# Designs tried in a protein design chat: VHH binders against NADH-quinone oxidoreductase subunit I 1 (nuoI1). Part 12

Target 1, 152 residues: NADH-quinone oxidoreductase subunit I 1 (nuoI1), of Koribacter versatilis (q1is57)
Amino acid sequence: MSIAPLLRKVFLIDLIKGLSITFKYQAPKDCQTEQYPQERPVITDRFRGQPMMKLGENGETLCIGCNLCALACPENLIAMKSDRDPVTKKKVMVTYVYDVSRCMFCGLCEEACPTQSLKLGTGYEMALYSREGMVLDRKVLEHRTAPEPYEK
Key: E = the ipSAE of ESMFold2; O = the ipSAE of OpenDDE; V2 = 0.75 times the mean of E and O plus 0.25 times the DockQ between their complexes.

## First folded at step 5 (VHH; framework vhh_8k46_1)

Design d3 (from b11 with D30E S54R L103M; at its last look DockQ between E and O 0.02; V2 from the best seeds 0.00; counts 0 for: pae O 12.9 > 2, placed apart)
Fold by ESMFold2, look of step 5:
Structure d3 (fold): chain B 152 residues (1-152), chain A 122 residues (1-122)
Amino acid sequence: as target 1 above (152 residues)
Amino acid sequence: AVQLQASGGGFVQPGGSLRLSCAASGFTFEDYAMGWFRQAPGKEREFVSAIDWRGGNTYYADSVKGRFTISRDNSKNTVYLQMNSLRAEDTATYYCAAGEFSMFKSEEYDYWGQGTQVTVSS
């Protein structure tokens, strides 16, 4: 029977039709994706990116050492050390460590902060060559700039 | 090697003023908190003042609050302690110390200077 050769022809025609459809959508004008890194996404104010700690106008630390952010984190990736001011008897934050490598960017730590010092900023390019660099200390967290507002 | 050189001590009358300086070398000064401690003869070393690495937060012991002022100049790698209205109880050897994240506890500071003597006597 000569059905087998016809089936092979039909199969090749169907393959060509499929390839034609995918090729038709290769035109740059039909591309709906962002071509990273040449095209970068516009980041909204609610974006949860690289963590930062805000400072006051005079550069003072706004963190009060309450540890609420560490308790709120489901991955327990935040650790801090505090000392007590011998005059006021209030806690003063000394050391702050944030392990971004395990962070899922849920924002619970940001919501837990009573002084709104801890923020998840707009930074999304966080890849590093080592895991040790993903552990952010107080100095790195406090040097981040405030996110720019979303315009479009 | 890391060096902290404290200077500016001396003899002064009660109510007088002194300015202590601590020049640092051998490490990145901008990355370290700086502290001043003092030790009277036969006494344990006690906290006097501290300043964080940015200079935005300063801390003082209750006995010196309002009389002493700590400051830092990161361009000269130097921390200062301006001591006003000195009293006999302020007589001690004053030590400067550097720690990456230590503020109040002497045991947690990484580097120490040799100290400078301050004597307040009539």
Scores: ipSAE 0.040, ipTM 0.411, lowest interface PAE 8.0, mean pLDDT 77
Fold by OpenDDE, look of step 5:
Structure d3 (fold): chain B 152 residues (1-152), chain A 122 residues (1-122)
Amino acid sequence: as target 1 above (152 residues)
Amino acid sequence: AVQLQASGGGFVQPGGSLRLSCAASGFTFEDYAMGWFRQAPGKEREFVSAIDWRGGNTYYADSVKGRFTISRDNSKNTVYLQMNSLRAEDTATYYCAAGEFSMFKSEEYDYWGQGTQVTVSS
């Protein structure tokens, strides 16, 4: 190794250059920090946030109780119970739970849903004071209860 | 492109009625709560009414409770505001807005339409 490269290492020239660039972008004009909650981020339609269940045009469930969303979940945070409709003999979802506290918002469950019933919405203010409230059931998911906005 | 086209505004005498409509396009209407806001000259924009995506829950400002009714038709991608017993203080530009989890605050809404003028005057 040439003395020059060694000296560069010893004097951390590359590090200093890197830091100089980093600090250059600390100028107020380059700051992109939003002052939450006074300033809230612009959320895109593709944002993976609050899980919800879409309903049909008549308010009927689109869930067919297939359990594919649960199987697709790497965290195994989805659980459902299904039964057979005595008349149609079709599988129907009876209960559904989604533990959002364990969710990493990957969207695999959404992709797995053949009826597009399950969706990750754009809601992101999901913090609660109790863990019990983080286990979302069918009712919560279908009604899309607006989260309580955080206020200072 | 997202569009919210409001209509139904106009001139009305005190005690009269108007029905506002807001036709939405460019986004999945059924995924969004819809709201109405209004802004009078020299005043801040204020919440009027909102309806959730399902249409099961409706919300109203105290000033319009009992007089205004919000509804929606997801098959038509339209939200309505029936305004009865109109008062002079209801005079404002009314705005339709859409938000997935929207409630009472304007900042919760993602899309906004053009305003429609409502003038209540004798």
Scores: ipSAE 0.000, ipTM 0.214, lowest interface PAE 12.9, mean pLDDT 87
ESMFold2 (binder alone), look of step 5: mean pLDDT 80; pTM 0.802

Design d4 (from a14 with Y101F D105K; at its last look DockQ between E and O 0.02; V2 from the best seeds 0.00; counts 0 for: pae E 7.4 > 2, placed apart)
Fold by OpenDDE, look of step 5:
Structure d4 (fold): chain B 152 residues (1-152), chain A 122 residues (1-122)
Amino acid sequence: as target 1 above (152 residues)
Amino acid sequence: AVQLQASGGGFVQPGGSLRLSCAASGFTFEDYAMGWFRQAPGKEREFVSAIDWSGGSTYYADSVKGRFTISRDNSKNTVYLQMNSLRAEDTATYYCAAGEFSLFKSYEYDYWGQGTQVTVSS
């Protein structure tokens, strides 16, 4: 027997049904909670985490100083300084800054990089005690330095 | 599927040498730092050596410095551990591991291979 719509509303049947479903999944057998830091999540290859810069085979930068990553960033957290090589007359990246504290890890900067130099890695433990440490420079990005993960 | 297959373990006399190899597949090898850990019976797994993704930096536990050399060949998706001047205390199961960041802690590595036994005995 279909309950009249008004009665369903009055008795909050849909709400109760919803809550019932929610509570069913609270059973221990259905618990998916990981006990961090003792249990760390399995990170997938496509996870968008700590930014890094890939280097060439000889350790050379793949960044060409094009600034496309900075332009693609909706948070405007990337800044770089470029100069011209006196010999080749090509633009080269001199300084690079990535403020990870402001990052929403959208991956647009990675997609924008024509040389695939910039990548969001799988690192997710990036908490620091100072904001200054969250401003990643070229050195940090190229060497993939990560902060010490929390251990309880 | 990610696979790390270690080989090269065996029996060796003190002062001898072994070369471990770890062949990687299922992930972008050049994006990962590679490390070697070892675990002796009744002991905790300990860091042995690591090499960054570029191969430009290598790291060693104090106990193996000067004796062990880590290297990698990205064209072969393989990391190597040359172990010279082996000692009895080097006897352990050696594990190859891959991690994108940081190099010294086991929890920083995302993938682990099967262990290869190294036994140093007279």
Scores: ipSAE 0.017, ipTM 0.291, lowest interface PAE 6.8, mean pLDDT 87
Fold by ESMFold2, look of step 5:
Structure d4 (fold): chain B 152 residues (1-152), chain A 122 residues (1-122)
Amino acid sequence: as target 1 above (152 residues)
Amino acid sequence: AVQLQASGGGFVQPGGSLRLSCAASGFTFEDYAMGWFRQAPGKEREFVSAIDWSGGSTYYADSVKGRFTISRDNSKNTVYLQMNSLRAEDTATYYCAAGEFSLFKSYEYDYWGQGTQVTVSS
């Protein structure tokens, strides 16, 4: 039994050395994570986020009422009703319901859309105070905009 | 209470123009599609035009396509029907209606106005 090994054990030199290393990394400059919500990630164009329906240049609906998105959805969360234009006899989408609370953001509905009107947009902040608010109607989907930057 | 007030009808000569207005109250106008229907004496009420809630999608009956233009002003809670190149066949009572989305069938609309008479005489 040596005095030197005992003194290291009594004074906890190895513990203090370890604590010293960890305390060196307490500085904010060494933080490697994004500090949401003050720091926000860059979202790419291919991100599969909050659903939206694109409108044409004059604000017209691009959806043709084909129901392909509803059929492609594995969660069956899309419901659509259409009616026929008396002139062209083509379907016109009347109602559209999207239940975001059950959505797994797979993008199959986006891929199925022949006019690229339905898109999974770049929004990722989707928390709401009610379950009813997560069932999106046509108006909400067609009026989606990019989220406002958070300042606080 | 929900009210749709149609106005702007009158007597015009063939080839003339009229602008119909329908002022809405008692509901959130921006959430509703608006439509125009007409009924001539002794005939069934027929679809004329419809516009979606945003004003971006418009629909017309074949008989009026290219001559009539529907528009809306959500700030004034009013829908308009600009009627150009009027013909004697266009003589009817014109009704405005409000429904959840753009619809072609009269039974799909929830609220109706009292109508305004348009008379085109030769």
Scores: ipSAE 0.051, ipTM 0.466, lowest interface PAE 7.4, mean pLDDT 80
ESMFold2 (binder alone), look of step 5: mean pLDDT 80; pTM 0.800

## First folded at step 6 (VHH; framework vhh_8k46_1)

Design f1 (from b11 with A33Y; at its last look DockQ between E and O 0.02; V2 from the best seeds 0.00; counts 0 for: pae E 5.7 > 2, placed apart)
Fold by OpenDDE, look of step 6:
Structure f1 (fold): chain B 152 residues (1-152), chain A 122 residues (1-122)
Amino acid sequence: as target 1 above (152 residues)
Amino acid sequence: AVQLQASGGGFVQPGGSLRLSCAASGFTFDDYYMGWFRQAPGKEREFVSAIDWSGGNTYYADSVKGRFTISRDNSKNTVYLQMNSLRAEDTATYYCAAGEFSLFKSEEYDYWGQGTQVTVSS
C-alpha cells in the first residue's frame, strides 16, 4: 500500500487545495457582488418593480376602467371601481387600489392592461415601515416617481 | 334608510376573545368596503380593520394585526371582527363603517353604525 495516500491525509493536502481554490476566487477582481447601497444594480427596461399608472400627454388617465388588471392578478391585490361618465357615457375608472405589500411583481397585471396604463417601473427600493404606505391609491400610482434611494 | 347595527361587544378578561358583528341594510352591501374603527375615552377614533367588497383583501392596524380578523358574509349583509388575545388597550367603543372605497381614514367612510362597547379588564 502506497504511503502516499496516508501522507496526503495527514498533511490535509486536499483541504489545502480546496481552500486555495476558494481563496483564489475571493480576489476582488473575481468578486461580482455589488456593494449595496454604494453600488446599485443596473436595472433593465424589462425590470418589474414599482407599480405606476402612466398618464397621457395631456395628463389624462389612460385607464378605461376595464378591471382586467385586477382579474389578472393572482394575488388579487388590485381593486377598482368604475362608473359611467354622465356626459360621455363612457366607462371610467373612479377609484383604484394596489396593495404592493402582497405583490410578487409578476407583471400579469401590466400585460393585461389594454391601454398600457398600468406599468411596473424600474424602482425597487420600496421598503416601508408601515403597511399603510404600501396600499397605493390612484393618486399615488399616477404621480409615482422613482423611490427615494436608500442611504446607509 | 342605511343602517349599520353592531353587536357582540361586552366585558372580557385580558387574553379573552370577542366577536363583533355588524348587520347592514339600506344599501348594496357588496359594493362597499366595510371597516371597523374604535374610540377610547379621551382618544381619537382610530382605524382597526377593513375588508374589501368581496373579502379578498383585508387590512389591519398594526396594533391589532395577528390578533384580529375581519370577515364578511355578503349573503347576510354582515361584517365580522373576530378579536382574539384582547388587551386592556383594546378597550374602546367599536364602530362599524361602510364606504364604497374606504381604507384607513374615517373620512372615507360614508355610513357609520352605532358603537358597541368593548371592555377588557381583569
Scores: ipSAE 0.072, ipTM 0.487, lowest interface PAE 3.0, mean pLDDT 88
Fold by ESMFold2, look of step 6:
Structure f1 (fold): chain B 152 residues (1-152), chain A 122 residues (1-122)
Amino acid sequence: as target 1 above (152 residues)
Amino acid sequence: AVQLQASGGGFVQPGGSLRLSCAASGFTFDDYYMGWFRQAPGKEREFVSAIDWSGGNTYYADSVKGRFTISRDNSKNTVYLQMNSLRAEDTATYYCAAGEFSLFKSEEYDYWGQGTQVTVSS
């Protein structure tokens, strides 16, 4: 008569058995994933994240307009314009553009900067609703808060 | 409409002081460099001073270094030029200007005020 095999197929025993296995892992103590954004990772000081431009103690730019960061960038995503100070006759950076959408966070621009003005910070949340917003100008780069360093 | 209105000019004796103000409207003031230029009769427009977005960097022409102080108040959309120890050669029409892409070159500034006259004479 085959009542046992028939009942197994009618009641989908193998499917229910599979579901029971996955259901036992629903307990919160068995959750292996980090529950972003309620749980956030701690980022170390050497992390290469969102670019920023550090300012001096008086809010002055530390950039000297040398263009070395743009030359070092393998993606050629940095552009700057400089102007010459009539008093000192030295170049002053006026505009700076950084296209984060194509950035691979290699850190070569940071290494090339002689004044340590450009730095890849620890920011990792860079999602935007548009690609146009991923082209950062000087004001955006200068007004970022330096991320808190990893202490442990 | 974009407007830059300079004020605070006038007649002053040598050694006196004036404070020029330039009130801006019609654009995002915080995103612009602000500059002061002057033009004496029969001369080309000359750079006087400039200030970056936050006020962290200020720039001055050689002839005014140490005597003039530029500042800005982004909450009031206003840039100021404090002019001390005025000399006869400082007599000119003073213009304020706003630019995204220029600091020292008057030709590259985007918006200009109508100017205010400063006259230094005994």
Scores: ipSAE 0.124, ipTM 0.543, lowest interface PAE 5.7, mean pLDDT 80
ESMFold2 (binder alone), look of step 6: mean pLDDT 80; pTM 0.795

Design f2 (from b11 with E100Y; at its last look DockQ between E and O 0.02; V2 from the best seeds 0.00; counts 0 for: pae E 9.8 > 2, placed apart)
Fold by ESMFold2, look of step 6:
Structure f2 (fold): chain B 152 residues (1-152), chain A 122 residues (1-122)
Amino acid sequence: as target 1 above (152 residues)
Amino acid sequence: AVQLQASGGGFVQPGGSLRLSCAASGFTFDDYAMGWFRQAPGKEREFVSAIDWSGGNTYYADSVKGRFTISRDNSKNTVYLQMNSLRAEDTATYYCAAGYFSLFKSEEYDYWGQGTQVTVSS
């Protein structure tokens, strides 16, 4: 005459009811929220990557040779050479070198550019240059061709 | 082999016009700035005009501004110099050149043509 059998029967019913409620809330439909992130959008416009120099509507250089981007770079990765136009006597950018190997992609150079010529592109293009040719010149920056490897 | 072949020179009276052409081969023309220089006998070679690789930026020496026009046709790998209102002081051998970086200094251009003679006299 023990109450243990009756008590076990009551606990079993309560346990089953609890499991049923829990199982109902664990339906796969409720757990599919992470499928949303697995189909994530293209991230190229959300990241800063390989530097490029934009050209104007007619292909003209927008850079005015001010050197502000080089001064803004905390790692001193930018070097440029300018010369004076023989007619206007204005300083113009002639050569431009950007060492991407140490670039932290902070964007300070982009923000310093008054003509919006210098821009950081996508990070995926940087993978193409990561092993060789990490020093970009004007032709690569304006034309978006792959840089030649440095060989001495 | 890299070749720059200048043509279009000749003899012309003051006030006349000539159009110089420089056809390029053996390198990727679209990647190079093109320039025109001239040298009279016994004088230093001097800058005349230059055009950026895209054609969007053009440059002229003070002595030719308003009279000469530089242009390029990347589909034909050719750069042109339209020379109007020619003067006796324009008499020289005109050289076309291709350079990757410097547009204004002759010693920094990578490739040079053989030149074409322009003679302006009565």
Scores: ipSAE 0.006, ipTM 0.265, lowest interface PAE 9.8, mean pLDDT 69
Fold by OpenDDE, look of step 6:
Structure f2 (fold): chain B 152 residues (1-152), chain A 122 residues (1-122)
Amino acid sequence: as target 1 above (152 residues)
Amino acid sequence: AVQLQASGGGFVQPGGSLRLSCAASGFTFDDYAMGWFRQAPGKEREFVSAIDWSGGNTYYADSVKGRFTISRDNSKNTVYLQMNSLRAEDTATYYCAAGYFSLFKSEEYDYWGQGTQVTVSS
């Protein structure tokens, strides 16, 4: 019987090898972790973050009050009311509410929007200490460009 | 003229229940979110609960969550606040408010009713 296996156990060679590998990959050069908030991630254009309503070139709403976004939302966090404009007789959005606190940022609402009015933007720093401010109305959605960046 | 008439306040023992009602008139009720706020003596007015125009979404302050239930009947232009398991700290003047867009901030509500006093005491 070779004494070699016993010696290997006694000297914990396998453990040392394992630890060596672990520590090797802890080298700063191999660290890929971004140190938020000092280092913020590069956000792609397709990132699904803060909900927004795009406006037309003249600042007009692109929403046509079709309610498709609300229907597409699996969390039912969108509520809107539409009415007929008394002059143009066109359907128009009257009220709009988006509860971000319940949003899973799936993007179904964005996809459902025929006019591309509703968009999940690139903003991701939306955390609040309370639910206050998490229910967004049309005013906030139309004018909010980005959340306030978090500073440590 | 816009009117919000709150009722249902009164004296109740701890653990008791009250149901507040707010009857609205003078505006398109189903266009507005309805909210309840309260103000205790020496304290600032605080958000209690809100319900959107459809009644599909309800919101509560953490302090009342699980105890209070807001509802509305658009056919009656009325919003309700069922208050269960009342505590001494729930003692306040309760206000009904109507807001076109916003739910949580008092400054964003357009119309306010007269307060109804709720007193929880042994």
Scores: ipSAE 0.012, ipTM 0.265, lowest interface PAE 8.8, mean pLDDT 86
ESMFold2 (binder alone), look of step 6: mean pLDDT 81; pTM 0.804

Design f3 (from b11 with L103F; at its last look DockQ between E and O 0.02; V2 from the best seeds 0.00; counts 0 for: pae E 8.4 > 2, placed apart)
Fold by ESMFold2, look of step 6:
Structure f3 (fold): chain B 152 residues (1-152), chain A 122 residues (1-122)
Amino acid sequence: as target 1 above (152 residues)
Amino acid sequence: AVQLQASGGGFVQPGGSLRLSCAASGFTFDDYAMGWFRQAPGKEREFVSAIDWSGGNTYYADSVKGRFTISRDNSKNTVYLQMNSLRAEDTATYYCAAGEFSFFKSEEYDYWGQGTQVTVSS
């Protein structure tokens, strides 16, 4: 029956108190978040990021053309073609395509690879303005390069 | 325009050696695998050798393994085929080709050279 509760309601005291708390945290030096892109996280070795294909010490391809990565992918993002080496009579991977645009980074393809050629690397900056660049070919995967960054 | 210029062919005695070269222009040589094929008159074009874009993977046909050596020099945009211990059955026109990868089948390659004749006889 006093007017104190009504006066506090009319002047929005609780709202002002709440806003003042938010305002105190506006200083950039009090920010607890990483300020991407000026501040970037340290990525661990086990991070599952941009796919890459490891090469041997002499730049030779480690992939044996088994197609197990394509079979393991739940999104069916991987396509490959192989030929028989006329000397060893073993399959050799010739064409490899990886569509990163629909990749969920589950790591099943990495786990399926018997030679550990395919690896999900530490790259996380893969955004592009179009899907065409998100289809990685063998050259991109073996060069361990990210897709071209988008242009602002 | 893309061009592959094969050279280094000629006449040689059995047991001799030749070095073929294929100079490339009109494309980014560092991004392409290179292959050598040969075709004797009246026969199908057959795979001889291939090398990937980095030079780390090399491939040879059974008939030439140990006698031929493929190499590339990306600074000169040139692929080489060193042919040793030549035999009469090596007589053919040798073609160089460029493709995305070191394919074993000729139909997979995008660009072809005019060929250079290698003749091995006494």
Scores: ipSAE 0.019, ipTM 0.389, lowest interface PAE 8.4, mean pLDDT 79
Fold by OpenDDE, look of step 6:
Structure f3 (fold): chain B 152 residues (1-152), chain A 122 residues (1-122)
Amino acid sequence: as target 1 above (152 residues)
Amino acid sequence: AVQLQASGGGFVQPGGSLRLSCAASGFTFDDYAMGWFRQAPGKEREFVSAIDWSGGNTYYADSVKGRFTISRDNSKNTVYLQMNSLRAEDTATYYCAAGEFSFFKSEEYDYWGQGTQVTVSS
């Protein structure tokens, strides 16, 4: 019987090898972790974040009050009311509310929007200490810019 | 004239239940979110619950979450607040309010009803 296996166990060679590998990959050069908020991630254009309403070139709403976004929302966090414009007789959005606090950012509402008015933007720093402010109306959605960056 | 008439308040023992009602008139009810606020003696008016125009979205203060349920019947122009598992700290004058899209801030609501007293005491 070779004494070699016993010696290997006694000297914990396999453990040392394992630890060596583990520590090797802990080298700073191999670290891929971004140090938020000092290092913020690069957000792609397809990122689903902060809900927004795009406006037309003249600042007009692109929403036609069709309610498809609300219907597409699995969380039912969108509510809107539309009416007929008395002059143009066109359906128009009157009120709009989006509860971001319940949003899972699935993008179904965006996909459902025939005019591409509703969009999930690239903003992701939306955290608040309370639910207050998480219910967004059309004014906020139409004028909302990138969230204020978080600072420690 | 806009009117919000709240009812259903009263005396109840801890652990008991009450159902508040608020009947609205003088405005297009289904265009407005409805809310309940309360004010205890010596305290500021605080948000209790709100419901959007459709009834699809409801909101609650943390202190009442899981115990209170807000609902509305647009056909009756009425908003309800079912209050279960009432506590002494729920003692307050409760106010019904209406706003187009108001939820958490009293200043956002356009119309206010008369308060109804809720007293939770042994």
Scores: ipSAE 0.015, ipTM 0.320, lowest interface PAE 6.7, mean pLDDT 87
ESMFold2 (binder alone), look of step 6: mean pLDDT 82; pTM 0.820

Design f4 (from b11 with A61P K105R; at its last look DockQ between E and O 0.01; V2 from the best seeds 0.00; counts 0 for: pae E 15.7 > 2, placed apart)
Fold by ESMFold2, look of step 6:
Structure f4 (fold): chain B 152 residues (1-152), chain A 122 residues (1-122)
Amino acid sequence: as target 1 above (152 residues)
Amino acid sequence: AVQLQASGGGFVQPGGSLRLSCAASGFTFDDYAMGWFRQAPGKEREFVSAIDWSGGNTYYPDSVKGRFTISRDNSKNTVYLQMNSLRAEDTATYYCAAGEFSLFRSEEYDYWGQGTQVTVSS
């Protein structure tokens, strides 16, 4: 009743079993993972990704400067400055800052927007080399397009 | 005005090589990521390659990895695409594009060039 032969058998069997499992997944066609960035998930219409500001049909800003999105944000990531047009007397958004570094993508700012200007888009590639780049300004937010409808 | 002028296309036999150039003007080239896309007739634009603002990171899909090389020269405001081992399937109009943020999706690029035709045939 030597323990050495049993340990030899157990160790070898477990090693071979472990190696065979990993070897089964060597074929590229058997891989269930998505091979980012060449293979990407299909993003649905309701995805909550990189924030963007929707523009009107003629490229005009839809934001009315109400500050409701900033008040709705639980992390207080949004700051805006508005001013009144001396001709129309309407409030106009002048500057807009969105700090994505602490964003939880909850969508409360989108829901609070009365003109449907602010939207969480489909962008999910937000890594940057610096924290300063994570603070999005009006230019960055307005240059995004609406996502395409979901396709299989 | 912003302009992206793509050049270097032409006819080449399978297995041959071409080098595409894209000269940029009208914006701060050093702050932009640059990309190449291609579109065959009746098909959607397809991502070909991208390079970040510094040139330190380059990106390729599996269909062109190892065959195509992207580079940039910020002193000349120019992006290059070296295309080796060309195949008939690579035949398309190649467009260069510039974007501040996204490197991979055509919808996220802000400025586009007019395109240059690449035809690979025996």
Scores: ipSAE 0.000, ipTM 0.083, lowest interface PAE 15.7, mean pLDDT 76
Fold by OpenDDE, look of step 6:
Structure f4 (fold): chain B 152 residues (1-152), chain A 122 residues (1-122)
Amino acid sequence: as target 1 above (152 residues)
Amino acid sequence: AVQLQASGGGFVQPGGSLRLSCAASGFTFDDYAMGWFRQAPGKEREFVSAIDWSGGNTYYPDSVKGRFTISRDNSKNTVYLQMNSLRAEDTATYYCAAGEFSLFRSEEYDYWGQGTQVTVSS
């Protein structure tokens, strides 16, 4: 019986080898972790993040008050009020509320929007210290063109 | 005068099928989304289905999804609700409603028809 296997066990050679490999991969050069917020992830165009309402070229709303986005939302976090325009006699969106605190960013609301007014943008830094700021109204949604970066 | 006349309700055994119809008059039918709601005794009115003006989009809650199918014929000013695989819990008075856009909240629909009773019982 070769004493070699016993010696290997006694000296924990396999353990040491394992540990050496583990520590080798802990080297900073091999670290793949992004150091947020100093290093921010690359966000793709398809990323579903901050809800926003796109405006037309002249700054007009693209929303037609159809309420399809609200209907499509599994969390029912969208509410709107529509009224009839006194001149055109068309139904128009007056108020819009989006509770982002309950949003799972599924994108169903975006898909449901026939005018592509509602969009989940690439912004992901939406954390707040108060829930009150998570209920987004029309003004906020229409003016959210860029994410507000978190600064440490 | 706007009228929504629902029909097709009745008694059916569990697993059975019914087809509800709602004939509309007094407004431009093809400009309106149509919806079905139901209300059981002691319960709140709940959304059952909706279809947009074109018929291109339909909406269902999970409770009826896969069992109920809404459709419309704009040439006849009629909306239909095909109800398959009916359950006891589907027992309710069913209401047809019209709104300019598809809505899931009953209070936002503009016009309502008279209810038709659907009873699912063995």
Scores: ipSAE 0.012, ipTM 0.251, lowest interface PAE 9.0, mean pLDDT 86
ESMFold2 (binder alone), look of step 6: mean pLDDT 81; pTM 0.809

